# Ledger of designs, part 2: VHH binders against Proteasome assembly chaperone 1 (psmG1)

Target 1, 272 residues: Proteasome assembly chaperone 1 (psmG1), of Dictyostelium discoideum (Social amoeba) (q54wb6)
Amino acid sequence: MFGFEIQPVRSRNWEIEEEEDQEVVSVEIPKPSISFVNDNYKLEFNNNNDTPFNIIVSTNGSPSIFVKGCFESNQFDEIADISYSDIKPLKTTNTNTVLNNKCTVYRHKIEKSMIFITVQYDLPSERCFGFTELVLNTFKNVSQVLVLDKILNTHYLSQNYTHPIPPFTRAIFNSLFKNDYSLTPLESSNIIENLSASFLTICQVKYIPACSILNLYESHLNIESVQSFTPIVKSIYPQLFNNSSLKQEDITSQFKLMINALNKRNDKGMYM

## First folded at step 4 (VHH)

Design f31 (from d04 with D62K; framework vhh_7nfr_2)
Fold by ESMFold2-Fast, scan of step 4:
Structure f31 (fold): chain B 272 residues (1-272), chain A 119 residues (1-119)
Amino acid sequence: as target 1 above (272 residues)
Amino acid sequence: QVQLQESGGGLVQPGGSLRLSCAASGFTFSSYWMSWVRQAPGEGREWVSSINSGGGSTYYAKSVKGRFTIARDNVKNTLYLLMDSLKSDDTAVYYCARYIKSGYPLDYWGQGTQVTVSS
């Protein structure tokens, strides 16, 4: 039972406790680097307390198709690339493709406090913390992070062994994020990995509100998976959808083009 | 198989103290960073505290810093959270977790341990 005075319990030292588990020590893993498209952006984003940024991070697949299909046309200024020495971009003549194997940082042309990071390469789990640290060290004044991510339906664990028909969305967020948007929380039995996990963890330590939206999907990419992000992003950032120049028919057409491009890559049976 | 079992929760009055324990098995406990994570009803998951493998480095959420102490006993394979000056806002289910490469806890076992701070 407890008394008023609690003495800390410490590990007993009979061997040198200098060994760290290899899971937290990365050997021969290259670090990410950020390259601004011009020196004016580099100088601008080195200022710490000017304007707080909202960052939207979209992972490869349906999250990046959603962001690029909705906003890439005339809404984005490209400000930087995040690269790794061992991840080679695909040889493409069109940077709005979902097959570029690049990570591009955009700023919204009208809502200048909105930063979008489209991660179009498959980032190994051991690199996600270094990636997240680079982002949060670069954009020092951050008000909120929203991660758009995905989870395969076969990896989803429901509480009742009965689950909704995919596609659908779930949210996971740190204690600093206020769910004023009627988001359905991810059931507690599920494991969160990669960029969703690294952003939620580091943002919690840095006292930044953070939320990850997970699209649950079947094995093939479809338009319904991409469209599942629309009502959620619109509820969190309605200001992004005030521009009447973004017609729904044009957005839907962009989604279809990007889905077809990605499906053709998957169907070619190339081992790379 | 990795197992983590929490205990020590209960009902306590504001300003009171509790000691939470987590018994670890199925892995080399002394090699891993360990953490405590909590979830209040209707709220998201909140990281509370972390401790490195040797116990020499500790980290705390701002909401608990100065009131909570994380400790470990590598001989007993046990993680502790020593909670002092408890507030109603500390009411939550507390989970013990092992750090993974991504850093977000993946090893939650059982129901956790319920802490209720109420007058």
Scores: ipSAE 0.006, ipTM 0.252, lowest interface PAE 9.9, mean pLDDT 75

Design g03 (from a04 with R31S A59Y; framework vhh_7n9e_1)
Fold by ESMFold2-Fast, scan of step 4:
Structure g03 (fold): chain B 272 residues (1-272), chain A 119 residues (1-119)
Amino acid sequence: as target 1 above (272 residues)
Amino acid sequence: DVQLVESGGGLVQAGGSLRLSCAASGFTFSSYAMYWGRQAPGKGREWVSGINSGGGSTYYASSVKGRFTISRDNAKNTLYLQMNNLKPEDTALYYCATYSLRWGEFDYWGQGTQVTVSS
């Protein structure tokens, strides 16, 4: 669109990730792998899809609780998981829980172009770009990426006292994303890292519009943090809420259940 | 405090070479993809070259491919652009950029370093 041509060139093997720190200190960064739940999905996503995908990535905590609580298993087809050899899943009997330490890929049953990726493990910062590259290489034809993320208020920088009392949301987005949704941009001086940074950066290179919604919260996870995503996601993807059979009270109850489960785990020092 | 400081520009004759450097501070440099852009007088900004966080993937505009090489040193928080076989059309102010670390906009670039290629 800018009138220039970009040809990607990897200076090293495409399947071998090289880092300057690895060259200096001989540390290897583990690579993610994607496993499809059946061969039909593996074949489908190995071929080009004519309909571009919209991808919603939700990070651990309030973002994943929001996605799972709103779009219960009967609205999702589980299509794949993304794993690392050194990140162990937790054994759980409830597939709707946020305590599984897994990354699950879902496709919406009705809006089949909508892909949801719930990242319920703590992904180290050095792995985020490799994770993002795997996602975008897997789904190939991508229309837009929306990242649902969070930032602790003690890490948030503001130049004045006019910001709302937490929790509240801020948006950060690449030059290709059009803010038609009255999103409040993240204030100057704030730095983004991890999955929000990797998706926004790589999507810019691949000419994919991308936006990260950051829930700013105090020290503990609460219902208001989870609910902060509702008006924004409804504004961007209203079609996701038109066919919901769940009442708001039921969704709120699911949020509370998941929050209580996660807070019990945090109190035991497992999610520091 | 996020800072990008470009250096290494200058006046060079056609066919010559220059190496640009960008010193980064105030963020986790090794986690971010980096870019070089340029702006010639009276023209808009043009994307020139990009590199992923680890340095394993590089991208080039067709106008510079085969002549320019982007690289990075994550231990030194420094981005480089090696420019060979320079042409008068390469005359521009060259900027170092990362994805916006402030305010949600991609357009946060450093102040730039001037490259002038004489015919």
Scores: ipSAE 0.000, ipTM 0.213, lowest interface PAE 12.6, mean pLDDT 76

Design g07 (from a12 with A59Y; framework vhh_7n9e_1)
Fold by ESMFold2-Fast, scan of step 4:
Structure g07 (fold): chain B 272 residues (1-272), chain A 120 residues (1-120)
Amino acid sequence: as target 1 above (272 residues)
Amino acid sequence: DVQLVESGGGLVQAGGSLRLSCAASGFTFSNYAMYWGRQAPGKGREWVSGISGSGGNTYYASSVKGRFTISRDNAKNTLYLQMNNLKPEDTALYYCATRLFYSGTYRDYWGQGTQVTVSS
């Protein structure tokens, strides 16, 4: 049809339905909750609405191993957990050095505006926006968000149709983030998902600068993948490394311990 | 000056094996990482594997990990790809590549490739 013509609808008074629509059962997306480790932290963060926070979010795998190996044992105060009712923590005796299926929120002991969130569970894509909203509602007045994430190398598309040899990193950032760090931008043919996508999108809407650093990975994690974050995080937040009491050899040992634990878990999974 | 010449391709049945070789000349082979890539008919190029100049570090696309092994012989200026348990999906033109630093920029070099056909 080339034009629009309204035709009168014949009334059917003898067949008029007056019943309301039946209730539609929708599957609700589980919501995250935040629990502070003590009431002092809960009160403190409710009262810190004028403090500009820098938030570093690390996803499961190499990003969380990097954060925990560099900082957890000697530079972090554990302040909160972010949990879901249907995601159960793993039973382990080495919660600091092995996967625990938890999300822990830390504050740096010296650089108190620095908040670290280690997401050590696999968060489904439909939950990422709710997770991000909870974080940004909890830590008001955020100056910048840095997401440490990963991308499977077979999903990476380079401009010349050739992949660089892993490990390497790419950055993707919203229009508010200034790349003063010589980060290599993710090629425009690539699509980001999950926590990187939700943080970049929501931060753009809230006028918060945000950047995601993507480490390319293979099925088995190696130390070079973890160490690929070091120069980037050091260039963006050099203050995090100025006051380190931990020697590089100790950091490397922590990385190796956590990598071995994760690789053993992945190898065991292949039998199932 | 730079030449990369691949050999060792052919027709094999699914589950079979092939060993590819790449003869390199015109640069200091041991100083540069080497790569294997492939291009299936009607598809774009796909990275397959890489090896550092010393041979100490190797990298694989997930689609070939556990089945393919990259190696090099720096004394012979030769790169190898051992391909085991070949699948019809591995059918492609396989080529070696390197990235050299020259006049302030990186330049990529590619061989002409060797055809691998895996019958089902």
Scores: ipSAE 0.000, ipTM 0.128, lowest interface PAE 17.7, mean pLDDT 76

